# Ledger of designs, part 43: VHH binders against o26223

Target 1, 191 residues: o26223
Amino acid sequence: MKLLWTSQHIKVTVHIDGKVSKMDVLEAIKTRRSIRKYQDREVPEELIDKILDAAMCGPSAVDERPWHFIVVRNREMLEKIPEVHPYGAMVKDAPVAIIVCCDSSLEKIPGFWVQDCSIASQNILLAAHSLGLGAVWTGVYPLEDRVEGIRRLFSIPEHVIPFSVIPLGYPAENPGTRDLFDPDRIHLEKW
Below, E stands for the ipSAE of ESMFold2; O stands for the ipSAE of OpenDDE; V2 stands for 0.75 times the mean of E and O plus 0.25 times the DockQ between their complexes.

## First folded at step 3 (VHH)

Design g8 (framework vhh_7nfr_2; at its last look DockQ between E and O 0.01; V2 from the best seeds 0.00; counts 0 for: pae E 10.7 > 2, placed apart)
Fold by ESMFold2-Fast, scan of step 3:
Structure g8 (fold): chain B 191 residues (1-191), chain A 125 residues (1-125)
Amino acid sequence: as target 1 above (191 residues)
Amino acid sequence: QVQLQESGGGLVQPGGSLRLSCAASGFTFDDYAMSWVRQAPGEGREWVSSISWNSGSIYYADSVKGRFTIARDNVKNTLYLLMDSLKSDDTAVYYCATPGEYESYLSQTDAFDIWGQGTQVTVSS
């Protein structure tokens, strides 16, 4: 089973001509890569619903769950994202993108919404990977120009903060795994 | 050691055709997606086309769709780019590329690793 850009063969959750195989959680975390090239193939709404369900299951500070999501499938709107996000060029070629937002009116404790929305963003990436899709987190917050650009483009209210733009699709690239374990960053009992 | 050697470039007139080849060694070629990228004089690198490890997924930049065909031979460890209806705008050094190991949520301008010297394509009368 070959699903990576390396010589390593890994079992993953993949849609292959209607067939599906599953990866465990640890494998999903370790093999997830940013995907910036997508097939010219529609992503079913059912898969987007599963991804958003997973996104909302993350922990949040004081269970505030401040996230809102905009699902963008409109080609004209996807093509405008690179105009306000300098590293979002791949979004124009994606079949769909999810914009992760914070509704500040739902915030119960100041400042923790950043962690909350980071958790939701990573859950989107992991869920997409587990379902045989590819995705990439393109950062918006805390860059004021990107925040304002995305806000204007999608008519986002002033009390809502766009956090990330995540294009998704069936992957057209298979990057290899990374070996990032560094035992020098682990301290036992004390620093 | 990864080695990619591009060939098949040259001078061709507008409307002509060329076939580029990329000979791969030093890695398990059939485990990698592969891409062609090009760099015109004074410009940045532009992605041209990508092909998955099994040829099941193929993509083209809008500028080359319908004119170029990417293909691979996993037995020969070779990537191809068949270029038809060439235009002056196709003049560039063409590189075959492996995917870059770039995991940034803040920035990304180049997700490809090039290893070879490239092959020069010049479209001129």
Scores: ipSAE 0.333, ipTM 0.726, lowest interface PAE 1.8, mean pLDDT 85
Fold by ESMFold2, look of step 4:
Structure g8 (fold): chain B 191 residues (1-191), chain A 125 residues (1-125)
Amino acid sequence: as target 1 above (191 residues)
Amino acid sequence: QVQLQESGGGLVQPGGSLRLSCAASGFTFDDYAMSWVRQAPGEGREWVSSISWNSGSIYYADSVKGRFTIARDNVKNTLYLLMDSLKSDDTAVYYCATPGEYESYLSQTDAFDIWGQGTQVTVSS
């Protein structure tokens, strides 16, 4: 895609190096699967930018938007994440990972940041899927040793809480769609 | 096909010991954290212990801390649970398991996709 500014700005030409297609939102939600195997293929920065834009479109409590994101592409760092994150072994095989964090200094109402960062994390998964990428959410918070391990590894300050690590890349597996609808989970008017 | 096969269960007296093994095949074992989960008769599943892919992080349920030891051998693709000081409350079928669709929580048994067939542990005098 080419980025053209208004007549007063320097024009910037960007290689179109990815396929962009529309995916129905219900299709994206229903077909997204956790992907733990990735092709040996780089993910362009443009796609990461689109994913993070989508992440920040989520609602937040009192519009507090407490999230910050660390984009990790460095091989050595990606290989270190599993040392402090027991369910994050596939991160070492991903071309890139996104760490979703809460900056507690941005909280406007205490205790809702978990919901806020969960919404941003799910938006990352859906946006990645819609762009032809696969991702998986690996949990950090609320496990204290994982939180401290990730904080130490990435020099995250004490008032910032790492919430999740999301490795992503072009998928090297296709686990198919699951039918998870369960009407017994639906209660009308009362429990 | 992914396969997990537990072994080493049996009948043991209170205070006794058992070593459980879980042989894994059909996947890259050292890419995954592994867990032990147990289910007593008439009860829900209870998470017991988890170990990271390289043994760098190890977690135990409060009910087994200090008595159980989890370990793995990534060369043999085998997960272990050494159970000491067994008591009647430890009577259960023990399963090894891999993470579920979301790699979010160690302590929630519904987070696991792949389960072994289980091995019975019975603690009785």
Scores: ipSAE 0.000, ipTM 0.325, lowest interface PAE 10.7, mean pLDDT 84
Fold by OpenDDE, look of step 4:
Structure g8 (fold): chain B 191 residues (1-191), chain A 125 residues (1-125)
Amino acid sequence: as target 1 above (191 residues)
Amino acid sequence: QVQLQESGGGLVQPGGSLRLSCAASGFTFDDYAMSWVRQAPGEGREWVSSISWNSGSIYYADSVKGRFTIARDNVKNTLYLLMDSLKSDDTAVYYCATPGEYESYLSQTDAFDIWGQGTQVTVSS
C-alpha cells in the first residue's frame, strides 16, 4: 500500500479489515466512567455528529423533543465556563463541550423536560464512551446560579434553560471499571 | 470483502458537467465519512471533498469549491460527486475513499491510502 500526503493534510484511508468492532450497549453502560482529563487532541467533527445523533434518539414525553445543543470549541469560551460552574474545572482542558438545553416552548407537558434532557445527556455520555472518548456530566439545572451563569455566557434566551455541560475528549486517564450492582435496592412486587 | 467502485467518468468539454458515483460494499457504509481524491497526470494525489456519515459536515478543496457538490445515500451505500463548470485542470483519475479510525479529515493525519480502479475524468475541447 502506498501512503500519500495531501497538501491539506487530510487523511483518506481504505478500511481493509471491514467493519470495526463496536462496543455493545451493555458493555458501554457498564464500563462507562466520568473522564475529567483529556489528551491534547482534537475531537473529529464526525464523532460529534454521531454523538449528537445519539442524543436525539432518546425518548421524550409525548415525543416533545425539547432539547437543543450548543457545541463549544472556542478556547476562550471553554475557559470561561469554570467561572460560572464551580465543578466545571475540567471543561477548560477539554477540546469540546456540549451544552444541553431545553426550549420550554417545545414542552407539551410541563416538567418532563428534565427527564428528556437527562436521557439526551446520558446518551451523549454512552455514545462518547462507545466511540473511544471520555466525558463527564456537569450539572447546571436546577442550580440557579449555574443556570444564569451559563445563560449569560452563551446568550441563551429566557425561554431556553441550560441543563448540563458535557466536556468531551480523548481520555488521559483510566479510572477502571466498578461494580455498582446492589440487590438491596431491588424490591419484588412491593416495598 | 471491502470494496469501493467508482463510475461516471468520461470526456467532457470545458464548462460541462459530470456526476461520479462510488458504490461501497463489505463494510457498514454509514459508520464512515467518505472522501473524493483525484490524481492528474504527472501530479500527486489531491484531496477534493469529504462528507460526514450523516452528511452533517461537508468540506471542499479551494480548487473545486462552488463548482463541485459531494453527497451520499446511506440506504444505497453510494457516494456521489456532482461536478459543474469543469475545467481542463480537473482532468484526473477520481477515487473515493474513507478516513480511517474516526480521524478528523481536517486535522493531523499521518497518511492516506487509496485503492480501487478509480474513474477517469477528461476535460478537453
Scores: ipSAE 0.015, ipTM 0.291, lowest interface PAE 8.1, mean pLDDT 86
ESMFold2 (binder alone), look of step 4: mean pLDDT 79; pTM 0.804

Design g9 (framework vhh_7nfr_2)
Fold by ESMFold2-Fast, scan of step 3:
Structure g9 (fold): chain B 191 residues (1-191), chain A 125 residues (1-125)
Amino acid sequence: as target 1 above (191 residues)
Amino acid sequence: QVQLQESGGGLVQPGGSLRLSCAASGFTFDDYAMSWVRQAPGEGREWVSSISWNSGSIYYADSVKGRFTIARDNVKNTLYLLMDSLKSDDTAVYYCATPGDYDSYLSQTDAFDIWGQGTQVTVSS
């Protein structure tokens, strides 16, 4: 007996250097949610380092890896982000935010940096979730007012493009998991 | 707990004007984008307008653009909808809404939650 569709959530326990990790990749992808409310708790630098390591492991066009990251922990600076990002109110309440940027001097093929930075942004969200943190991607590029506002606020040079602002912290909300599988969007062999 | 209380609806003739209000409590109002949505008799819910937490970004449905104005007062925790040149097609129950349970990287206004009972607007001659 078969179901046309089934979800397999495998609980994998992996022992690495005496440590246990619990969350397979498919579970992480399916259960990650945008989190906009954070506990009043610091995020250790070691977790930010792991998240940024994961961000840099994404594929990029012709291996150009154009991403740079600004880690913002300064409360005064976090409180100024909503002034230049109208949907970034939650950033002022986050313990830390990561700004994903494209260094255009690293671009090897025109235009693909948007996809590269999108991949890095998604990897930040997934890595944060896997580490027990919550995060949300707030869009910057291609909205010119937000791009220039963030550039001015963080002294970003002209050849660098701010792409996204991702606040993160320990979650203070649990929106639950969404079931988004839609077989009508899958076409076999042709449209 | 989030509480939203809409008021200001009523019966008005075509071409008339109304001002809707939404009193908010139970959350930090100035941290959230707010929206107006409406439901006409026998139809689904339709988004009308949204305003960011600081009033810096304002959006309107094409059907109401140029006729309606959304505004907020963060000191009074109140959302407004100023409706001019009302048409029979504007007849609906109007709800104010908070950002919904939605995964979006662009906008907090992509989805919305309705908490109150709404306020009825009837446009007829």
Scores: ipSAE 0.080, ipTM 0.487, lowest interface PAE 3.9, mean pLDDT 84

Design i1 (framework vhh_vobarilizumab_d1)
Fold by ESMFold2-Fast, scan of step 3:
Structure i1 (fold): chain B 191 residues (1-191), chain A 124 residues (1-124)
Amino acid sequence: as target 1 above (191 residues)
Amino acid sequence: EVQLVESGGGLVQPGGSLRLSCAASGFTFSDYAMAWYRQAPGKGRELVAGISSGGSTSYADSVKGRFTISRDNAKNTLYLQMNSLRPEDTAVYYCARHSGEYYDTLWSGPFDYWGQGTLVTVSS
C-alpha cells in the first residue's frame, strides 16, 4: 500500500483492510479443512469482497462465468436455511453465508456451469482459509428439493439455479490437517 | 497414525443383542463424524448408521428402530447397540471415519479410514 503527499492540503492514502495470510498456495490447499463451528464474531465486508473477487477468478468453460452470489448476514434468513437443507444445521450459527448460483442465461456450453460453480465454491473455501476464516461447502444442486427450497427462500428467479451454500466465520474448531497423497491413484502413460 | 479398532462381535441367536465398540486413536475423535458399515458374505459394503461430531444420527432403513449409534468423546469410542438381531444382520461390521470434507451431505461421505472389522454371526 502507498502513502502520497504532494502538499499540506492534498494527501492520498491507500487504505489497508483485513487480514493477510502468510501461507503459500500449496500450504493453503493442504491445510484447508471444512469448518462447521464459528466464533460469535462478525466477518468484515472487506473480507467478503476479497473472497468473492477470488471466486470470480476461477477458470470457466468457454469463459461463460455464469456465477452469481448471494451474501446472507440476516440471522432470521440463516436460521431458515436448515429448514430447506437438512444437512446445513451449522449455517444458523454462522455470521454469514454465501449462496453460489448459476445464471443459466449466461451459459454458453450446456452442462459446464456445474464445473464453473464448483470452481467458484472451492475458491471461496481457499480464500476464506487464507484470510483466517473457516467455511464449509453444503450441497444444493442437483437435489431438486434443496434447489427449490433455497430458490423460494431467497426469491431466486426461475432461470437462476442455486448451486451451493457456504457458511463462513472465524473458526471455533481445529480439526487438524490431512495427509491424503495416494500414489496408487496415479497412472503413468496409461490406465 | 490413525487407527480404528472394532470389538464386540460374536455369535448370537436371532432376537439377541450385541454392542459393538470402535476405539479410535491418532486424531481428535470429537471433531469427526463417524459411521458403521457392514459387509455380508458375497455382498458389497453398506452404510448401517452414522453420527456427526455434534451427535446427529442417521440409519439405514433395514436397521432403523433396532440399532442405536452413539459416541463417547472422552473415551474416543464409537458404539453400535444392536437389538432384535436377525440372520440377515450377519456381516463383518466396520467402523469408519468421515474425512471431514463433504459438499453434498454429511452421510454421503467421503470416508477416509476404516477399521479391520468385527464379525457378527446371527444363527441358531
Scores: ipSAE 0.006, ipTM 0.272, lowest interface PAE 9.5, mean pLDDT 85

Design i10 (framework vhh_vobarilizumab_d1)
Fold by ESMFold2-Fast, scan of step 3:
Structure i10 (fold): chain B 191 residues (1-191), chain A 124 residues (1-124)
Amino acid sequence: as target 1 above (191 residues)
Amino acid sequence: EVQLVESGGGLVQPGGSLRLSCAASGFTFSSYAMAWYRQAPGKGRELVAGISSGGSTSYADSVKGRFTISRDNAKNTLYLQMNSLRPEDTAVYYCARHSGEYFDTLWSGPFDYWGQGTLVTVSS
């Protein structure tokens, strides 16, 4: 019998002007940006574990939770991703990438795995940001050439669908924040 | 300050060629996808060509085989080589920086910085 400690209590923190600061959930959502340039620094395994724990906490259609994750740290493998993902050039410069996959054998409702894996991908981006890291979602599904390229590169079985590739690391760029609130997209009671 | 400055526009005869340049400053140019848009009189903005940070390119059907988008990251400059120009190519051409908030599929935007535009007139 093996006892595993699964309770994780983390403070929401972000690096602001080189200092660590506390960030609430709304701030994390509003200030997260796609980061494509990373410092030459390793990301501790403990932070990856926290990010993956957060990824699995998202809502899932009929609780099917079809997600699987591949953690890629091997430089040779990271350098091969741009060969099968035409817009993934930044992945080769990242210290680590997470590939979000769907195990179709776990699907209970046809088609909802796309939403499930989207939720997991967004949770990875938010969790990374809250821990002072930067990340970007590079799209794989539904582009068949990218799906099959990633499948081949990482020996992914036919019943598993690679959904996204998310490189992450300590950010080496600061794109600033965006003000995206548009009240014209909100309708009360009816369209 | 982020700036995109287009140049190279002008009057050219049908069948002629022009090379547009976009000088970028105030950001890490090599990290961003870039695009050329155009707006003809009485029409909306149309995507002409896009180029990713890694150099992958895409083109509007109307310009495929005639126009070539390229970038020089050492010079922070975006280019559009326009060959076999037609009167229908007459437009103000804009350089644009992809905001980087969406995954990199089909140039679906958004674009957060635009240049002032450079006029291309194709007429004898």
Scores: ipSAE 0.000, ipTM 0.269, lowest interface PAE 11.9, mean pLDDT 85

Design i11 (framework vhh_vobarilizumab_d1)
Fold by ESMFold2-Fast, scan of step 3:
Structure i11 (fold): chain B 191 residues (1-191), chain A 124 residues (1-124)
Amino acid sequence: as target 1 above (191 residues)
Amino acid sequence: EVQLVESGGGLVQPGGSLRLSCAASGFTFSSYAMAWYRQAPGKGRELVAGISSGGSTSYADSVKGRFTISRDNAKNTLYLQMNSLRPEDTAVYYCARHSGESYLTLWSGPFDYWGQGTLVTVSS
């Protein structure tokens, strides 16, 4: 939300979608951190739409694009996620979560949907960060208990596989950034 | 290879009903908006009805309330249920797939694939 003042007959206008400085791609990649603490503040639908648009722009094996997304804003449903995801405690405190799913009926080449859904998940994290939000990828696949728990909770059909649960919101923590460059992992011409 | 094959056309008396089907293959049917067009003798093609990937529908004024477009994604099939048929509905009916390649997508197109058509004749 942002308050704007006018210079004439002082008026207060409240905007749901706040102004955010743009960052370049390298900056976004290098400064993104997992965020698990969120402000008690709504995430505008417009920002979720932008994030999901970015999620669907990733490359996919044979252009199969098997991803589907469930957007969860319902407080009661968010509070039930930790019951089926033991390390997803932060999800109940998030204003919204996105569940990344694979529709196996869209799969054209066996097994590559995991990479496709990983790409979509990373794009969600980067897009959220670029828009001034914080998010964290909480793993679901390939842990069978979590897969079946999430499927049951959200009435996901048998041919659809829940891949990740990504809570997001305005960040209430700043863990800083890390420099992870390791030249010992780079081999020139040969191993 | 994208293919659209229409069926269900035929001769029917005024006031009768027909159900057209379009069998789709060679693409992920559920991801595309689909439409029914018709071309009457001596006239150009006109949009009859459209349906989005999400199931939202649109109809030409001339058929609204009489025709129903629907889809079965499990069977890769598009349908047109035609009720209260009139002689003016006599035409070749075509199934069409929206291209999906334009940032500007309208019910009138762009369409990138068309079926061969099925003839509907309404006559006593």
Scores: ipSAE 0.000, ipTM 0.073, lowest interface PAE 20.2, mean pLDDT 84

Design i12 (framework vhh_vobarilizumab_d1)
Fold by ESMFold2-Fast, scan of step 3:
Parts: C-alpha cells; sequence; structure tokens
Structure i12 (fold): chain B 191 residues (1-191), chain A 124 residues (1-124)
C-alpha cells in the first residue's frame, strides 16, 4: 500500500503483514505525547507483554541487551514512588508502571547502557501509544537520590541500576499533537 | 469568530508569478495546520499545498517545484508563492484552516473554516 497525494483530500490505508493498521510508525512517532492523567481502568497483561517485547527490540551497544524490567501494579508500591521521585507524582494515579533497569553484569562497553535503556524507554512510550495507552518517561538515572530511593523501594540489587519509571494507562487527557520540525537544525554536507 | 481573507489574485501571463496572502483572525493561528485549495471553472475544489503548525510543507504533484507555501505566525498570515504559472493554474484560490497541527490531521480530517477566495487567471 502507498500514501497517495492528489489535488483533493484522501484517506490513507496501510496494510501491514496482511492486516489493516490504523497507525503507521511515522504517525505513532509524530502523535505520541506524554500522558500524566489516567482513567481508573486496568491495563490487560497482554498489552504489557506486547510493550515489553517492543522494548527489547531496540538496538544495544555490541548487542549487550542490559535491560531488565519491573512491572508494578501494587497500589501501595505505586503510592510510594513520589516519596523518592519528586517529579513522579502522577505514578501513584497510574494503574501500572514499568521500571527500566540496567543489569551492569551484562554491560560490555562502559556507559552505553544509558543509551540502551533510553532506546528501551522510548520503545515503551511508542508501543503504549500504538496500543491506545498513554505513558510518560520519568527520569531516575543519573540522579543519585532517585536511583537509591527506587532501589530501596523495589529491593533492586547493587549491580542493577534503575534508569526510568514509566507509568502508563488509558489516557484521561488529550494534550493534542505537536509539530517540532525545525529546518534550522539540519545542515547539508557541512555545518 | 474565525475569519480567513485571501488577497493577491489577478491576471498574469503564462510563465509569470503571483503571491497570494491569507490574513487569519479569531483563533491562535500558530496552533493550526493551514492549506491552499483551488477550484477551476466547472470543476470541484482541489488541494494545492499544505503547511503544518511547525512549518512542514506538502504539495500536489501538479504544482510541486513551482509553488511555495509559507506562513508568518507573527502576522497571522499564510502565503502561496506561485512561479512558472500555466493556463491550467487558472482557478479561484482558497485559504483553509484544518483542525489539527500536523499533516496527518491536515490530509485525513475535515477543514473547518475557509476564506472567500481570490481569482487567479493565467492567460496571454
Amino acid sequence: as target 1 above (191 residues)
Amino acid sequence: EVQLVESGGGLVQPGGSLRLSCAASGFTFSSYAMAWYRQAPGKGRELVAGISSGGSTSYADSVKGRFTISRDNAKNTLYLQMNSLRPEDTAVYYCARHSGETFYTLWSGPFDYWGQGTLVTVSS
């Protein structure tokens, strides 16, 4: 299937693996927004499994794949996250959160685990959006107080580093979309 | 109240150029994707060019390389620079506001406001 441009409005239909998709990759990237307000609705385990599968499909430095994930549904535990993460207040209102971690024993190249975990975090946000959910990345690493706070709350071993906390749920807000294209940031051939 | 007012149309010879402008009022112009449409005598209205709130542009194949859409958010004004004009470009040109900020909304959703149009005639 192709995107057709004509002198009149048309609807675009895309077939992926023999199925009609409502959102292609570019649309998902362009329309994803940080969502901090959630409906009082459970997120099915099947959707979390799909999101985690997508998270692990990102590239990693020298294929080190250092990520581990903690899925938090326990209300008491979610309510404690704002105590150690000052910008994570919305987490207590989410039905579920994913904590992205680095197992340092899996690291092959010093420092690249940050990029690996960033890619995994972004894939979680995009996958959630494509499945009709909203999510937001709340930063943990490299802020030592947050790292140690999250470690203590979730009994994370010393060789594992909590990187991000991503609450997700069915969105209860609609911030609209943004158009961030800035041609002044594109240089041809040289700076 | 939303208003879109086009200007800059006129008679021009083949190969000539014209610049159309659309003055917008009654809404936050910078938040909306905008477009130019045209309607030739005896034909339906057709999309010519679109521009997102961030400045990304798209064009109908018939005008690509000849027309340039642009916007001035400080002046709440949309422009269409038309070069190398052809007799088949003869039409009434309309400014239109789309309800969204992005090309996905622009091309797949409805336009909610239109201007009165400005006539462009390309003839020798």
Scores: ipSAE 0.000, ipTM 0.078, lowest interface PAE 21.7, mean pLDDT 82

Design i13 (framework vhh_vobarilizumab_d1)
Fold by ESMFold2-Fast, scan of step 3:
Structure i13 (fold): chain B 191 residues (1-191), chain A 124 residues (1-124)
Amino acid sequence: as target 1 above (191 residues)
Amino acid sequence: EVQLVESGGGLVQPGGSLRLSCAASGFTFSSYAMAWYRQAPGKGRELVAGISSGGSTSYADSVKGRFTISRDNAKNTLYLQMNSLRPEDTAVYYCARHEGEYYDTLWSGPFDYWGQGTLVTVSS
């Protein structure tokens, strides 16, 4: 038998693999803030993989899942984004950015890809927050000049539409949380 | 602690010009969208002009072509150049920082931090 006796000569070092606890999703949603200032610190590839996995888990119209993602770590490329995206100044200082794209060849219902890519973008923001990172959604679609600028910069084919650019990193600011609940926006039984 | 301090208001004749400044402190100025609002006596606050972190601008129809919003990130300062002033431009002018959660576009989201204001009076 291979485990008949416990050896006293073996180091007693315990590695706990995959310690996951059920997190309060509502608190994650309520405490996420847009982060535009990042530490000069690399984001591990494993965290980006987890964020992209979460991005692809959103609902999509008739399960079309039209999402494609470009992960940008190259400093020269990050520095060029503000030239084609006027609201993307913070991207040049981020360690990484994710470009959310729609592959129109995967579209099953015309026009619903916008909602699909919005869901993917929000999941990126929530997943980043849950992993101790900060991120911000910078809008690309439906602004024609930004769509074409980003397309050219990243060699994106015509059937693919860049939707958002999301820089992310370890946060170098803490804006706190907001109380946004407004009962006047809730209507019972009818408008 | 976020602080916004406006200056440059005063009395001016119709057709004249003024340049307002807003000195910002307590946050990374270059990372935030900024705006100018105004409030006439007994009225609510009206959005005048906005500028993104990347420098894109937007204007209320009433001031478009007459006012120019700009920023100097090295000086942590927001500006409003006001030309061809009219009596109806008379108001207290406030600068504001966009604290809100939004994706960055030409104009989006609420503004949560305000300065104390600077009075602009346009009269003959």
Scores: ipSAE 0.017, ipTM 0.364, lowest interface PAE 6.4, mean pLDDT 84

Design i14 (framework vhh_vobarilizumab_d1)
Fold by ESMFold2-Fast, scan of step 3:
Structure i14 (fold): chain B 191 residues (1-191), chain A 124 residues (1-124)
Amino acid sequence: as target 1 above (191 residues)
Amino acid sequence: EVQLVESGGGLVQPGGSLRLSCAASGFTFSSYAMAWYRQAPGKGRELVAGISSGGSTSYADSVKGRFTISRDNAKNTLYLQMNSLRPEDTAVYYCARHSSEYYDTLWSGPFDYWGQGTLVTVSS
């Protein structure tokens, strides 16, 4: 029958450079920045688990949820990613990376897995930020050379498509917050 | 083949505590997200607490701070520790397994296997 769930928690505890602060959802969304420099500090498994749990909570077309995730901590493997991803140089310096994948056998409607995996990728970025970590989305799909490079590097089966590589760690840079609101991009009632 | 068997329900006074257990069999328990649902008389079924295969937990607003969901993968058992019980907690409590192995979500179904339910009555 009817499944009902309500959540009240709009505040999260964030660890930033050893400090703890509370961040509500809107603050987390507005202050998240791409982070490409990381401290030489391990990310606890518990935080990765929380991030992946959040990634899987995204909306999905016809609830197909085709996402799978590879967690990479091995330094030699992380160091090989830039060889197959030219804009992924920062990955070699990260303590961990998450590869977001689509299992095409789980796809219920053609093409919407791209949106599903985009949603999962954004949730990883936002969850990482809320937990005091920094991350950046490096694109894999739809670039054929990157898709095949990552597939071969991580022994990904042919029915699974690598979508994004997201290195993450404790931030070693602090880019300022941006004010991006542009009312000219909002149209009332019609274009 | 898949079975979820619940225990621990009963009658308790307001302010009391109960621990519910759900013994799972017929599948690889550690690979699945699990949840506790409840259905009060005259109400729809609602998600009370969820736990992922990795151990991440979530709670309904009405029980946060009072209830704790946990799992023991070695024993194939799911638990719900219920403290500071209120008359409003009176309901049949159900153990549920998410439909997808590994990387299950906690915030939306589907759930494909359910226990028979255990009645919790909080009265004064």
Scores: ipSAE 0.000, ipTM 0.097, lowest interface PAE 18.5, mean pLDDT 82

Design i15 (framework vhh_vobarilizumab_d1)
Fold by ESMFold2-Fast, scan of step 3:
Structure i15 (fold): chain B 191 residues (1-191), chain A 124 residues (1-124)
Amino acid sequence: as target 1 above (191 residues)
Amino acid sequence: EVQLVESGGGLVQPGGSLRLSCAASGFTFSSYAMAWYRQAPGKGRELVAGISSGGSTSYADSVKGRFTISRDNAKNTLYLQMNSLRPEDTAVYYCARHSGEYYDTLWSGDFDYWGQGTLVTVSS
């Protein structure tokens, strides 16, 4: 793997009418939707760099930061993912996918790497959305057949656990807005 | 554009059977998990049955053993065979395309497209 994925590759933000265009965090969280249809357009390397930078900024149990990422652009490899992931059919149509992995040698507290990798996965989804891309989290861990299938497909070492496969691209669908606020799930002072 | 069109609902006596169909278009049907939901009068929308792209099925406890979900990928059609119908099965039944969480449990499922629904009434 070539060492191209560093913070030095994130040079400048996009400027529109002399100002930086951005979505605030609350808006990003509330309007993000799973996207499974992508335009036939490549995602610039600079945007993937920004997404991975954001992924690594999440909180981590005892600061173990066990995440590693595989960036997959090779069409033949993307087309093989549905063979080992029954809910990954859309991956073959995406211009790129990110595989979130845990390096178990970096784990300081048993089991918390699942939370760490969940945080990294969600940050990828939010960052993609904020940059005008669409993405979806397809689950790998803890399903043994998917873990082993993805491991074999991408030559992942035994001490590394593939956690999620996240295809992303410019969206070719526009799901509606959700209103999910449920006050019955909020309890004051006691249950 | 994604479209889901349900059919097969109607009035049936307790103990009777109905087969619901959902015709899907505008997407690669075989690539998506699909589900049947229902909304009874005075209740929220609830998951009845789900089927993965690979054919694995799941059912709500209330319908287990009575309902069978299936799919025909060549015809882009989802089915729900309903046997031994009870008055409490009265509801509008919706076909849904699973928008998918990071795991493939179909009980909590987030769905991005729904059909218009088909009414099932079970009464004497």
Scores: ipSAE 0.006, ipTM 0.220, lowest interface PAE 10.0, mean pLDDT 83

